# VHH binders against Probable cyclic pyranopterin monophosphate synthase (moaC): the designs that were tried, part 26

Target 1, 244 residues: Probable cyclic pyranopterin monophosphate synthase (moaC), of Pyrobaculum aerophilum (q8zyf8)
Amino acid sequence: MIVDISKKPDVFRYARASANADVKKCNTAVAAKAATVASRYLPFLHPLPLSATAWCKDGKFYVEGIAHWQTGVEMDVLFGVLVGLLGSGAVKIENLRVEIKQKQTTPPIIENVNTSEAPITREGDLVASAYGRMKVVNLDIVKNPVEKGHPIYAAQTAAALNAKRLCELLGGPCPSVQHFKIEIITSDSVEVRTFIKARDITPAPEALFSAGVALLTIWDMIKKYEKDENGQYPYTYISELHLD
Short names: E, the ipSAE of ESMFold2; O, the ipSAE of OpenDDE; V2, 0.75 times the mean of E and O plus 0.25 times the DockQ between their complexes.

## First folded at step 14 (VHH; framework vhh_gocatamig_d2)

Design ae2 (from ac5 with S53H; at its last look DockQ between E and O 0.95; V2 from the best seeds 0.84)
Fold by ESMFold2, look of step 14:
Structure ae2 (fold): chain B 244 residues (1-244), chain A 117 residues (1-117)
Amino acid sequence: as target 1 above (244 residues)
Amino acid sequence: EVQLVESGGGLVQPGGSLTLSCAASGFTFSSYDLAWYRQAPGKKRELVAYISHGGNIVYMKSVKGRFTISRDNAKNSVYLQMNSLRAEDTAVYYCAAEYGEDFIDYWGQGTLVTVSS
């Protein structure tokens, strides 16, 4: 389900997310754009009028977002970081996390940096696999239905749909998917592995994207139970996401 | 004015039981999710149990099978039945109310539970 927020007043909602990745040039324009449409891809997010910006510095990629609206924007900016890094050619992403989220009655201070666009590139074979790992405080909750549904089944479905939709965000040639497989294991963390076969164009970005979407879908579904007393996520983050 | 008032804390021996209550006022109780959190000295405040306005219940692993959360919308109250108490359950327990999913909207003042011989 999409949680009922109909009675919440508009206040300023702010979040900043980041991840570590080794990329040659940061596609921050794609990241900012992706954040603004995240609710079209992560199935339980509320639509909202997000303003977003992105930048990279010292081996980290950042997305900030603000909306004067009824709900928080942390999942939107996390999605922006994921897509931005894929649009930057990343094959390994570490520590994708919410650095801070806030709500307040006055406008927050936002980084006002010029975004840049980079050519979208695809490198890899016509068979690709990806692995992702997410640290959570409440692992047992992931194994059982919650108010929004079953986190694992929802994540599998969201990943499969999104494996075919990355081109909407990145543009360029799209792989013709011939096979998609996903496995989610809950051991001491949430682990995901995706496998994609495609016909003419490498699906390596889609393997990473679908793994990331699976983890973000789980995060969104359990976030009520993960946040600390101040609404932050000090111990919930995607620790690694990479091609196999 | 919104209020959440916890009661029922106290001293209990290991293996014992205790029932916490939280009485709410100043908001539409039936529309809110309710939760119990706890904070031991030197530790972060952590979720113990969560009950949504629709009745969905979630427990943390450390208390699952020992604690039971319930709500009574007619009395605007949420309860935590704590059985098989252990020393590590010693903490201040807080009632919390949330509409939506982004931030806890209201906190109680807390009630101390001490588990010791």
Scores: ipSAE 0.700, ipTM 0.883, lowest interface PAE 1.7, mean pLDDT 91
Fold by OpenDDE, look of step 14:
Structure ae2 (fold): chain B 244 residues (1-244), chain A 117 residues (1-117)
Amino acid sequence: as target 1 above (244 residues)
Amino acid sequence: EVQLVESGGGLVQPGGSLTLSCAASGFTFSSYDLAWYRQAPGKKRELVAYISHGGNIVYMKSVKGRFTISRDNAKNSVYLQMNSLRAEDTAVYYCAAEYGEDFIDYWGQGTLVTVSS
């Protein structure tokens, strides 16, 4: 379910997310745009009017967002970082996390940076596999149904659906997916493996995207229990996401 | 005025039991998710148990099978039954109320639970 926020007042909410990746040119425009439409891709996010900004600095990709709304925007900016890096041609993403989230009555000050576009390079085989790992505080919660549903099943479905939708965000042709498989393991962390076979173009970005979406879906479903006393996520993060 | 008032804390021997209570006032209790947090000396505050307004319950692994969270909307109260208490359960326990999933809205003052022989 989508959590009921109908009785909450509008308040200025801010969040910043980041990740490490080796990219030559950052597609910050795609990142900012993706953040504003994250609710279309992550099943249980609330749609909200979000202003987002993205930038690269010192090997990190940042997305921050502001909304005057009834709920947080941390998942939205996380999604922006994921898509931005994929749009930048990243084949490995590390330490995708929420830097900070805030709730306040006055408008927060966000960094004003110019957006840039970068072409996506789509090279590789017609089959692709990706691996992702997410560190969580309460791994046991991931294994059982929560209020939003069962995290594993929801993530599997979200990943399958989104494996075919990355082109909506990045532009260009969409791979004709012939096969999709996802495996989720909960050992000492949440691990996701995706496999995609396409007919016409390499689905490598889609493999990464679907794995990332699976992890973010799980994160969103358990975030109520993962946040600390200040609403932050100091111990929850995607440690790695890469092509096999 | 919003209030969350914890009670029931105290000194107990290992293996013992305690029941914590939290009485709430000043807000629509039945619409809020409720939780118990605890903070041990020198450690960060951590979630212990959570019960949604819809009745969904989650426990942290360390207390699962030993602790039981429940709520009584008619009494505007949330409870934490703690059985088989261990030394590592020693902490200040806080009652919390949340509407949505962004931030905890309200906190109690806390009640100290000391498990010692």
Scores: ipSAE 0.893, ipTM 0.948, lowest interface PAE 0.6, mean pLDDT 95
ESMFold2 (binder alone), look of step 14: mean pLDDT 87; pTM 0.880

Design ae3 (from ac5 with Y32W; at its last look DockQ between E and O 0.93; V2 from the best seeds 0.82)
Fold by OpenDDE, look of step 14:
Structure ae3 (fold): chain B 244 residues (1-244), chain A 117 residues (1-117)
Amino acid sequence: as target 1 above (244 residues)
Amino acid sequence: EVQLVESGGGLVQPGGSLTLSCAASGFTFSSWDLAWYRQAPGKKRELVAYISSGGNIVYMKSVKGRFTISRDNAKNSVYLQMNSLRAEDTAVYYCAAEYGEDFIDYWGQGTLVTVSS
């Protein structure tokens, strides 16, 4: 379910997310845009009027967002980072995490960052596989139904749906997916493996995207329990996401 | 004014049991998520158990099978039954109330639980 926030007052909410990746040019415009529409792709996010910015610095990709609304925006900006990096041609993403989330009654001061756009280049075969790993505080929570549903099943569905939708965010043609499979394992971390076979163009970005979406879906579903006493996520992060 | 008042803390021997209670006032209790957190000396405050307004429950791994969280909406109260207590369970236990999933909205003052022989 989508959590009830109907009785919460509007408050300024801010979050910043980041990840490490080797990219030549950062598609920050795509990242910012993706953050604003994250609720369309992650099943349990609330739609909200989000303002987002993105930038690259020292091998890190950042997305920050602000909203005057009833719920947080950390998942939105995480999604922005994921999509931005994919749009930048990243084949490996590391340490995707929430840097900070805040709630306050006064508008935060956010610096305007110039955005840039980079075209996505698709390289590879008509088959692609991706692997993702997410560190969580309590793996047992992932294995059982929570308020939003069962994290594993939700993630599987979200991944399958989103594997076909990356082009909506990045532009260009979408691979004609012929086969998709996803495996989620809960060992010492949450591990996701995706496989995509396409008819016409390489689905490599989609493999990464679907794996990322699966992990973020799980994160969103358990975030209520994963946040610390200050609402932060110091121990929850996607450690790696890469093509096999 | 919103208030969360914990009670039931105290000294208990290892293997013993204790029931914590939290009485809430000042908000529509039945619509809120409730949780117990604890903070041991020198450690960060951590989630122990969570019960949503819908009745879904989660436990931290270390207390699963030993602790039971429950709520009584008619009494505006949340409880933590602690069985098979261990020395590592020693902490100040806090009652928490949350509406939504962003931040804990309200905290109690805490009640000390000491598990010692």
Scores: ipSAE 0.849, ipTM 0.926, lowest interface PAE 0.6, mean pLDDT 95
Fold by ESMFold2, look of step 14:
Structure ae3 (fold): chain B 244 residues (1-244), chain A 117 residues (1-117)
Amino acid sequence: as target 1 above (244 residues)
Amino acid sequence: EVQLVESGGGLVQPGGSLTLSCAASGFTFSSWDLAWYRQAPGKKRELVAYISSGGNIVYMKSVKGRFTISRDNAKNSVYLQMNSLRAEDTAVYYCAAEYGEDFIDYWGQGTLVTVSS
């Protein structure tokens, strides 16, 4: 289900997300663009008119976004960080999290930062796998249907669909997926493994992307129960996401 | 004017029971999600139980099986039945309401539950 926001007033909604990754160049243009279209990829997000910027500093990649709208933008900027890092060639991502989200009646200040593009590069074999782990407060909730549906089944479906869709965001030649598997388990955390075979072009970025999308889909489906009294996520974040 | 007014808190021995009530006014109760949060001394406020407008229910792991959240849309009220109480359940309990999924829109004043002998 896409939650009913029809009665919410428009206010300025702001969020900033970040992750740690060791990349040579930061593709901030791809990150900002991806944030603005996140609702096309994460199945339960509301479409909204997002303005987004991205930057990197000291081993961290940031996306922030603002919309004058009826709902928050934290999932959109998280998606922007994920895609931006993949467009920057990241093979290991740590601590993908919402740093802050806010609502206010006056426009928040967003610094004007020059947006950079980097050519997408692909390295790896025609068979790739990835691992991701997300920390959550309410792990038991992930195992059962919630208002939006079953988090695990929704994540599996979203991941499979999105394994074929990363190049819509990054451009360039697209791998032809020949096989995709995903396993999601709930131990101390939510853990995901993805496995992809493709022809001609390595699907390594798609292995990471689909794992990230699975975790973000779960996060979105349980976020009502994860946020604190101030609407923040002090204990919910993707702690690691990497190629095997 | 939106109001959420909790009641039913008090002193209870371990193993005992209490029912918390929250009476709501000033909004279309049946369309809104309701929740109970609690805040123990020195701790952050945390979710205890959540009941959506559609009747979907979620519990914090530590209270599942002991606490029951329910709502009565005719009386504009949400309840928390607390059984098998433990010392760690001692906290101020807050009623909360939200529409959508981004932020809690309204908070009650809180009601103190103390579990001790």
Scores: ipSAE 0.718, ipTM 0.888, lowest interface PAE 1.5, mean pLDDT 91
ESMFold2 (binder alone), look of step 14: mean pLDDT 84; pTM 0.843

Design ae4 (from ac5 with K61R; at its last look DockQ between E and O 0.88; V2 from the best seeds 0.82)
Fold by OpenDDE, look of step 14:
Structure ae4 (fold): chain B 244 residues (1-244), chain A 117 residues (1-117)
Amino acid sequence: as target 1 above (244 residues)
Amino acid sequence: EVQLVESGGGLVQPGGSLTLSCAASGFTFSSYDLAWYRQAPGKKRELVAYISSGGNIVYMRSVKGRFTISRDNAKNSVYLQMNSLRAEDTAVYYCAAEYGEDFIDYWGQGTLVTVSS
């Protein structure tokens, strides 16, 4: 279910997300673009007119977004960070989180940051595996159906679908996927393992992407219950996402 | 004017039961999700139970099986039945109303629940 926001007034909504990764050159253009189309990839996001900016500083990748709309943009910018880092050649992502989200009646002041584009380099075998871990406040919520549906099943489906769509965001050829599997475990955290076999090019980025999408899908589905009293996510974050 | 008014708090012994009520006014109650939050001394406010406008319910793990959230749209009220109360349940309990999933829209003033022998 896409949550009903039809009766909410338009207000300015802002969010910033970040993650740590070792990348030499940041594909910030791809990140910003990805944020604006996140609703096409994450199943329960509302499409909205988002303006996004991305930048790298001190080993951190940032995406911020603003919209004058009826719903938040935190998931959109999280998605932007994920895609941006993948587009930058990251093989390990750490501490992907929402830094802040805001709602206000006046437009926020956002600094214009110059965006850069970097070509994606694909290295590796025709098989790839990725692992992701997400910390949540309440794991029981993840294990059971919520208003948007069952988080695990939705994540599995979203991951499978998106494993084939990363090229839409990054450009270039998409691997001809021959096999995809995903495992989601809820122990002390939400853990995702993805495996992809491709015919022609390495699906390493897709393995990471699909794992990330799975986690973000779960996050989106439980965010109503994970946010604190101020609407923030101090305890919910993707701790790690990396190739095996 | 929007109002959320909690009631039913008080002192109760461990193992006891208490029912909190929240009476709402000033907004379209049936369209809103409702929740109970609590804030213990020195701790952050945390979600206890959530009931959507569609009737979907979630509980935090620590209260699952002991607490029951319910709503009565005809009375513009949300309830929290608390059974098997523990000392760690001691907190100010707040009712909240939310339309959408971004921010809580309305908060009550809270009602104190003290579980002590």
Scores: ipSAE 0.889, ipTM 0.946, lowest interface PAE 0.6, mean pLDDT 95
Fold by ESMFold2, look of step 14:
Structure ae4 (fold): chain B 244 residues (1-244), chain A 117 residues (1-117)
Amino acid sequence: as target 1 above (244 residues)
Amino acid sequence: EVQLVESGGGLVQPGGSLTLSCAASGFTFSSYDLAWYRQAPGKKRELVAYISSGGNIVYMRSVKGRFTISRDNAKNSVYLQMNSLRAEDTAVYYCAAEYGEDFIDYWGQGTLVTVSS
């Protein structure tokens, strides 16, 4: 389900997310755009009027966002980081996390940074596999249905639906997907593995994207139970996401 | 004015039982999710049990099968039945209420549960 927020007042909602990745040039324009449309891709997010910006510095990629609205924006900016890094050619992403989430009565100050585009280049075979791992506080909760549904089954569905959708965000030719598989298991963390076969161009970015979407879908479904007393996520984050 | 008032804490021997209650006022109780959190000395505050406005229930692993959360919308109250208590359950227990999914909206003051011989 999409949680009822109809009675929440509009307040300024701010979040900043980051991840580590070694990329040659940052596609921060794609990241900022992706954050503003995240609710079209992560199935339980509320639509909201997000303003977003992105930057990279010293091997880290950042997205921050603000909305005057009824719910938080942390999942939107996490999605922006994921897509921005894929648009920057990342094949390994580490420590995708919410750095801070806030609400306040006055507009937050967002630095005015110039965004840039980088052309996506696709390298790899027509068969691609990706692995992702997410640390959570309440691992047992992931294994069973919660109010929004079953986190694992919802993530499998969200990943499958989105396996072909990264090119909507990045532009350029889309892989003709011929086969998609996803496995999600719980060990001491949530682990995901995706597999994609495409006819024409490598689906390596899509393998990463679908794995990331699966983990973010789980995070969104369990976030009520993951946040600390101040609304932050000190122990919940995607620790790694990479091609096999 | 919003209030969440916990009661029912106390000293109990291992293996014993307690029932915690939280009486709520100042908001539309039936539309809020309710939860119990606890904080042991030197540890982070952690979720114990969560009951949504629609009746969906989540427990932390260590209390599942021993604790039962319930709510009574007619009495604006949420309860935690704690059975088979262990020393590890010693903590201050907090009632919490949340509308939506972004931040806990209201916290109680807490009630101390001590499990010892």
Scores: ipSAE 0.723, ipTM 0.887, lowest interface PAE 1.4, mean pLDDT 92
ESMFold2 (binder alone), look of step 14: mean pLDDT 87; pTM 0.882

Design ae5 (from y06 with M60K K61D; at its last look DockQ between E and O 0.28; V2 from the best seeds 0.00; counts 0 for: pae E 10.5 > 2)
Fold by OpenDDE, look of step 14:
Structure ae5 (fold): chain B 244 residues (1-244), chain A 117 residues (1-117)
Amino acid sequence: as target 1 above (244 residues)
Amino acid sequence: EVQLVESGGGLVQPGGSLTLSCAASGFTFSSYDLAWYRQAPGKKRELVAYISSGGNIVYKDSVKGRFTISRDNAKNSVYLQMNSLRAEDTAVYYCAAEYGEDYIDYWGQGTLVTVSS
């Protein structure tokens, strides 16, 4: 279910997300673009007119977004960070989180940040595996159906679908996927493992992407319950996402 | 004017029961998700129970099986039945109303629940 926001007034909504990664050059343009189309990839996001910017500083990748709309943009910017880092050639992402989200009646002042392009280089075998871990406040909620549906099943489907769509965001050829497998377990955290076999090019980015999408899908589905009294997510984050 | 008014808090012994009520006014109650939060001394406010406008319910793990959230749209009220109360349940309990999952829209003033022998 896509949450009903039809009676919400338009309000300026801002969010910033970040993650740590070791990349030589940041594909900030891809990140910003990805944020604006996140709803096409994460199943329960509302499409909205988002303005996004991205930058790298001190080993962190940032994406921030603003919209004058009826719902928040935190998931959109998280998605932007994920895609941006993948587009930058990241093989390990750490501490992907929402730094801040805001709602206000007046337009926020956002600094213009120059964006840059970085071509993605695919390296590796025709098989790839990725692992992701997400810390949540209410782990038990993940195991049961919520308003939006069952988080695990939704994540599995979203991951499988998106494993074939990263090229839409990054450009270039998409691997001809021959096999996709995803496992989601809930122990002390939400853990995702993806496996992809491709016919022609390495699916390493897709393995990471699908794992990330799975986690973000789950995050989106439980965010009602994960946010604090100020609407923030101080304790919810993707701790690690990396190739095996 | 929007109002959320909690009631039913008080002192109770461990193992005891309380029923909290929240009476709402000033907004379209049936369209809102409703929740109970609590804040213990020195701790952050935390979600206890959530009931969506569609009737979907979630609980904090520590209260699952002990607490029951329910709503009565005809009375513009949400309830929290608390059974098998423990000392760690001691907190100010807040009623909350939310539409659209971005922010909590309305908060009550809270009602104190003290579980002590």
Scores: ipSAE 0.856, ipTM 0.931, lowest interface PAE 0.6, mean pLDDT 95
Fold by ESMFold2, look of step 14:
Structure ae5 (fold): chain B 244 residues (1-244), chain A 117 residues (1-117)
Amino acid sequence: as target 1 above (244 residues)
Amino acid sequence: EVQLVESGGGLVQPGGSLTLSCAASGFTFSSYDLAWYRQAPGKKRELVAYISSGGNIVYKDSVKGRFTISRDNAKNSVYLQMNSLRAEDTAVYYCAAEYGEDYIDYWGQGTLVTVSS
């Protein structure tokens, strides 16, 4: 699940994170970039329009970020510190932590940047839901852990991450996901329903994609139990996938 | 030459028990995943139990709690202990070996299990 934040107002969000590491030089550009794309890598993190900066001081690496948005930025800047240190050659990272997080309703004054005192209010959301069905020989196996992990939990995690990543494959602007949920039912087949709320751009392709990814993840995790004596899948396939 | 030879099939009454054995030769047994499949007349061949080279075990839900798969790498053998047998368990049971997760590499010839009064 990506927690529903669609009813929260936009406010100015700030956080600073740090970690200790002994590195030869600081790759601050990588750190700042990584913070701005953290939601593409952390499955349940909400996308937001982050501005980030990074620096080193006294054996510590810092990333700070600001956004005018519905949720905080502390996880994004933590991700930035992690990636920045790895990009700086660190093999040991200690005390990765949030130094501070804050929110305020008025814009901070930043040199050469004029933030608006009256933020744009987003009062409506764009909604999409999708349904998929997959025929499976061994429904009982889907319900239990296998060697690769638990098929249902893996599918839920993969779907949430990939609801945010379709635009990476297709190019162009990404929906700002405000909420994602998924329901998987294992009765006579594997059925999935996805639901997405997003800003600005319809999430209809993302609803379909996340449903498909969930089913393909389950299939991949159980495929060695699904094949027949000839190594084929005559009875395993996605029978339908569509918007609700 | 690879061989998988099943034994232990036969006639058993409902509620009874039976142990299937599969003796393997001609490959590095400890590196392979082992499984039991079964096929009733007019039905598709279905997985019954699977034991990976790493020791992970999976069962078909209808046999869980009644059947136990095990392997003995020193004896190059895989076993299926079948308890509380039911008429629906009547089938030809096949031993199978798989390296990686590509295809079943080797099949046994099968052993018949019949559950009836």
Scores: ipSAE 0.008, ipTM 0.435, lowest interface PAE 10.5, mean pLDDT 86
ESMFold2 (binder alone), look of step 14: mean pLDDT 87; pTM 0.874

Design ae6 (from y06 with A97S; at its last look DockQ between E and O 0.90; V2 from the best seeds 0.83)
Fold by ESMFold2, look of step 14:
Parts: sequence; C-alpha cells; structure tokens
Structure ae6 (fold): chain B 244 residues (1-244), chain A 117 residues (1-117)
Amino acid sequence: as target 1 above (244 residues)
Amino acid sequence: EVQLVESGGGLVQPGGSLTLSCAASGFTFSSYDLAWYRQAPGKKRELVAYISSGGNIVYMKSVKGRFTISRDNAKNSVYLQMNSLRAEDTAVYYCASEYGEDYIDYWGQGTLVTVSS
C-alpha cells in the first residue's frame, strides 16, 4: 500500500543521501533528475514536487532534496544517488545511506554544484550479475508481511520491472532483456543477487540498478521500524553494491 | 493539546510480569500507529513494539514471544504486556504515536521499569 498522508500538512522536507564510489566524472544532472521522479520507480513512494541538487567530492556522491509537502524525501534522494552513480559509470558502490532527514529547516551549506551529463557508454558482456547488501536493525521483519505488503515479494517485482527501465533515466542505448533472475537472502543482512541476460547491449548497469531498487524497496517498506527517535537512519544503509 | 501518558512502570523481580498503559488524547487515535520504545541508561532509544492503525504488529527480536502490544481504540489506549522480564529490560519506556511514515508525531514522558531483586 501507499501510506495515507491525506491529513498531513505541507511542511518543508529535506534530506541528503550519499554513497562512496570511485568514478571519473560525476553525472550530477542525471542524479538530480532521477530523484525528482523516484516515485515512478519505487512502488510505494508518494509523488511530490521535489527540488534536488547533486555533487561529488573526494570519492563520495551526494544528493539533497527539498519539497514543501506532506511526506519525507529521503527515499527519493537515495534513488537519485543510485541512478547518478550508475550514470557516472560506477561498478562498485559502498555505504549508500541517508546522512540526514529534516523538516522545517534550511538545507546545509554545500561545497559547489556542478551540473554535468556524462556520455553513457556500455562495456561488458551480454550476461551480467550484481550483488548488494543492506544493513538493517530489524532483519526479522523483512521476512514477514508488513503494513505495505511483503518486503521480499515487493522487492522482487520492483526489481524485475526496473531492470527494463533504467534507460528512461540515463538515456542512450537500452538493452533488450532476455532473462532476469533475483535472489534475496536474509540470514544476517539483506543480500540480493541479480542476473540479467540481454541481446546486443550489455545489461551491467541494469544488474546493479535492479539490485539497488530491490534493496531500496525493502528499506521503504520497513522504514517505520528502522528510523530512530529523531527520524534518522543511523543503522540502516546499503553497505555494498557491485558487479560480480 | 496532544497528550500521551504512560503508567504501570515500577520495580519487578526477574521472571516477573508488568503491564504498561498509555492513555492518549488530542488526536484521532484510531487513525494513528502506536508504539512502545525504551531507553536504558547510557543506551540509545530503541523500538520495542509497533501496532499500526490497520492492526499490523511488529516486535524487536529481543522481546518477541515475551511482550505483547495491543490497542483499545474505544479507550484511546495502547498497552504493553511484559512477561519473563530480564535485567536487560530495565529502561524508561515511552509511548509514541505516528500518522504517515516520516516521523514519530508525539511522545509520552516515559515510565521507568526496573528489573531487579
């Protein structure tokens, strides 16, 4: 389900997310754009009028977002970081997390904003696999239905749909997906493996994207139980996401 | 205008039982999710149990099977039945309510539970 926010007043909502990745050029334009449309890709997000900014510094990629609206924007900016890094050519992403979430506050001072769109080139095999791991406080909750539905089943569905949709966000060539598999394991963290076969064009970015979408879908479905008393996520984050 | 008032805390022997109550006023109780959090001395506040307006219940792993959350919408109250209490359950317990999913909207002032001989 999409949670009922009909009784919430409009308030300024702010969030900043980040991840570590080594990329040659940062595609901050793609990241900012992706954040503004995240609700079209993560199935339980509310649509909202987000303004987003992205930047890179010292091997770290950031997205921040602001909306005057009825709900928070942390999942939108996390999605922006994921897509921005894929648009920047990342094959390994670490510590994708919410740095801060606030309401009725001024955004923090940022270093510089440099909007750029990197050319998208695809290199790799027509078969690709990715792995992701997410740390959560309440691992047992992931195994059972919650208010929004079953986190594992929702993540599998969201990942499969999104495996075909990354090029809507990045532009450029789109692989024709011939096969997609996803495995989610919840033994001591939430682990995901994706496998994609495509014709003509490597699906390596889509393997990473679908793994990230699966983890973000689970996070969104359990976030009520993950946040601390101040609404922050000090113990919930995607620790690693990489191609095999 | 909004109030959450916890009661039922106290000193209890290991292995004992205790029932916490939280009376709410100033909001449409049946539309809100309710939860119990706790904070032990020197520790971070942590979720104990959560009950949504739609009836979904979630427990932290450390209390599952020992604690039971329930709500009574007619009395605007949420309860925590605590059985098989252990020393590590010693904490201030807080009632909380949330509409939507982004922030806890209201907190109670807390009630102390001490598990000791």
Scores: ipSAE 0.727, ipTM 0.887, lowest interface PAE 1.3, mean pLDDT 90
Fold by OpenDDE, look of step 14:
Structure ae6 (fold): chain B 244 residues (1-244), chain A 117 residues (1-117)
Amino acid sequence: as target 1 above (244 residues)
Amino acid sequence: EVQLVESGGGLVQPGGSLTLSCAASGFTFSSYDLAWYRQAPGKKRELVAYISSGGNIVYMKSVKGRFTISRDNAKNSVYLQMNSLRAEDTAVYYCASEYGEDYIDYWGQGTLVTVSS
């Protein structure tokens, strides 16, 4: 389900997310754009008018967003970071997390950051696999249905659907997917493995994307229970996402 | 004025039971999710149990099977039945209410639960 926010007043809501990756040029434009349409890809996000910016500094990719709305934007900016890094050619992403989220009645001051665009280069075979790991506070919650549904099943579905949609965000051709499989394991963390076989072009970015989407879907579904007393996520993060 | 008032805290021996109550007023109770948090000395406040407005329930692993959260919308109250209490359950327990999933909207003042022999 999409959580009912109909009685919430509009409030300025801000969030910043980041991740570490080795990229030569950051596709910040794609990141910012992706953040604004995250609700189209993550199943339980509310659509909202989000303004987003993205930048790279010292090996970290940042996306921040602001909205005057009824719900938070942290998942949106997380999604932005994921897509931005993929659009930048990242094959390994580390420590994808929410840096801070805020709610206030007055507009926050957000610095304008110049955005840049980089073309995505696809390298690799017609088969690709990715691995992702997410640390959570309450792993047991992931294993059972919550208000939004069952996190594992939702993540599987979201991943499969999104594996075919990365081109909508990055531009260019989409791989003709011939096979997709995903495995989600809950051990000491949430682990996701994706496999994609494509007919025509390497699906390496899609493998990463689908794995990331799976993890973010799970995150979104359990975020009510993962946030701390201040609404933050100090202990929830995607520790790694990489091609196998 | 919004109020969340916890009660039922106290001293209990290990293995004992205690029921916490939280009486709410000042908001549309039935529309809100409710939760119990706790804060042990020197530790951060942590979620213990959560019950949504729709009745969906989640527990933290450490209390699962021992604690039971419930709500009575007619009484504007939420409860935490705590069984098989352990020393590590010692904390100030807070009642919380949330509409949506962004922030906790309202907090109680807390009630102290001490589990000691």
Scores: ipSAE 0.894, ipTM 0.949, lowest interface PAE 0.6, mean pLDDT 95
ESMFold2 (binder alone), look of step 14: mean pLDDT 84; pTM 0.844

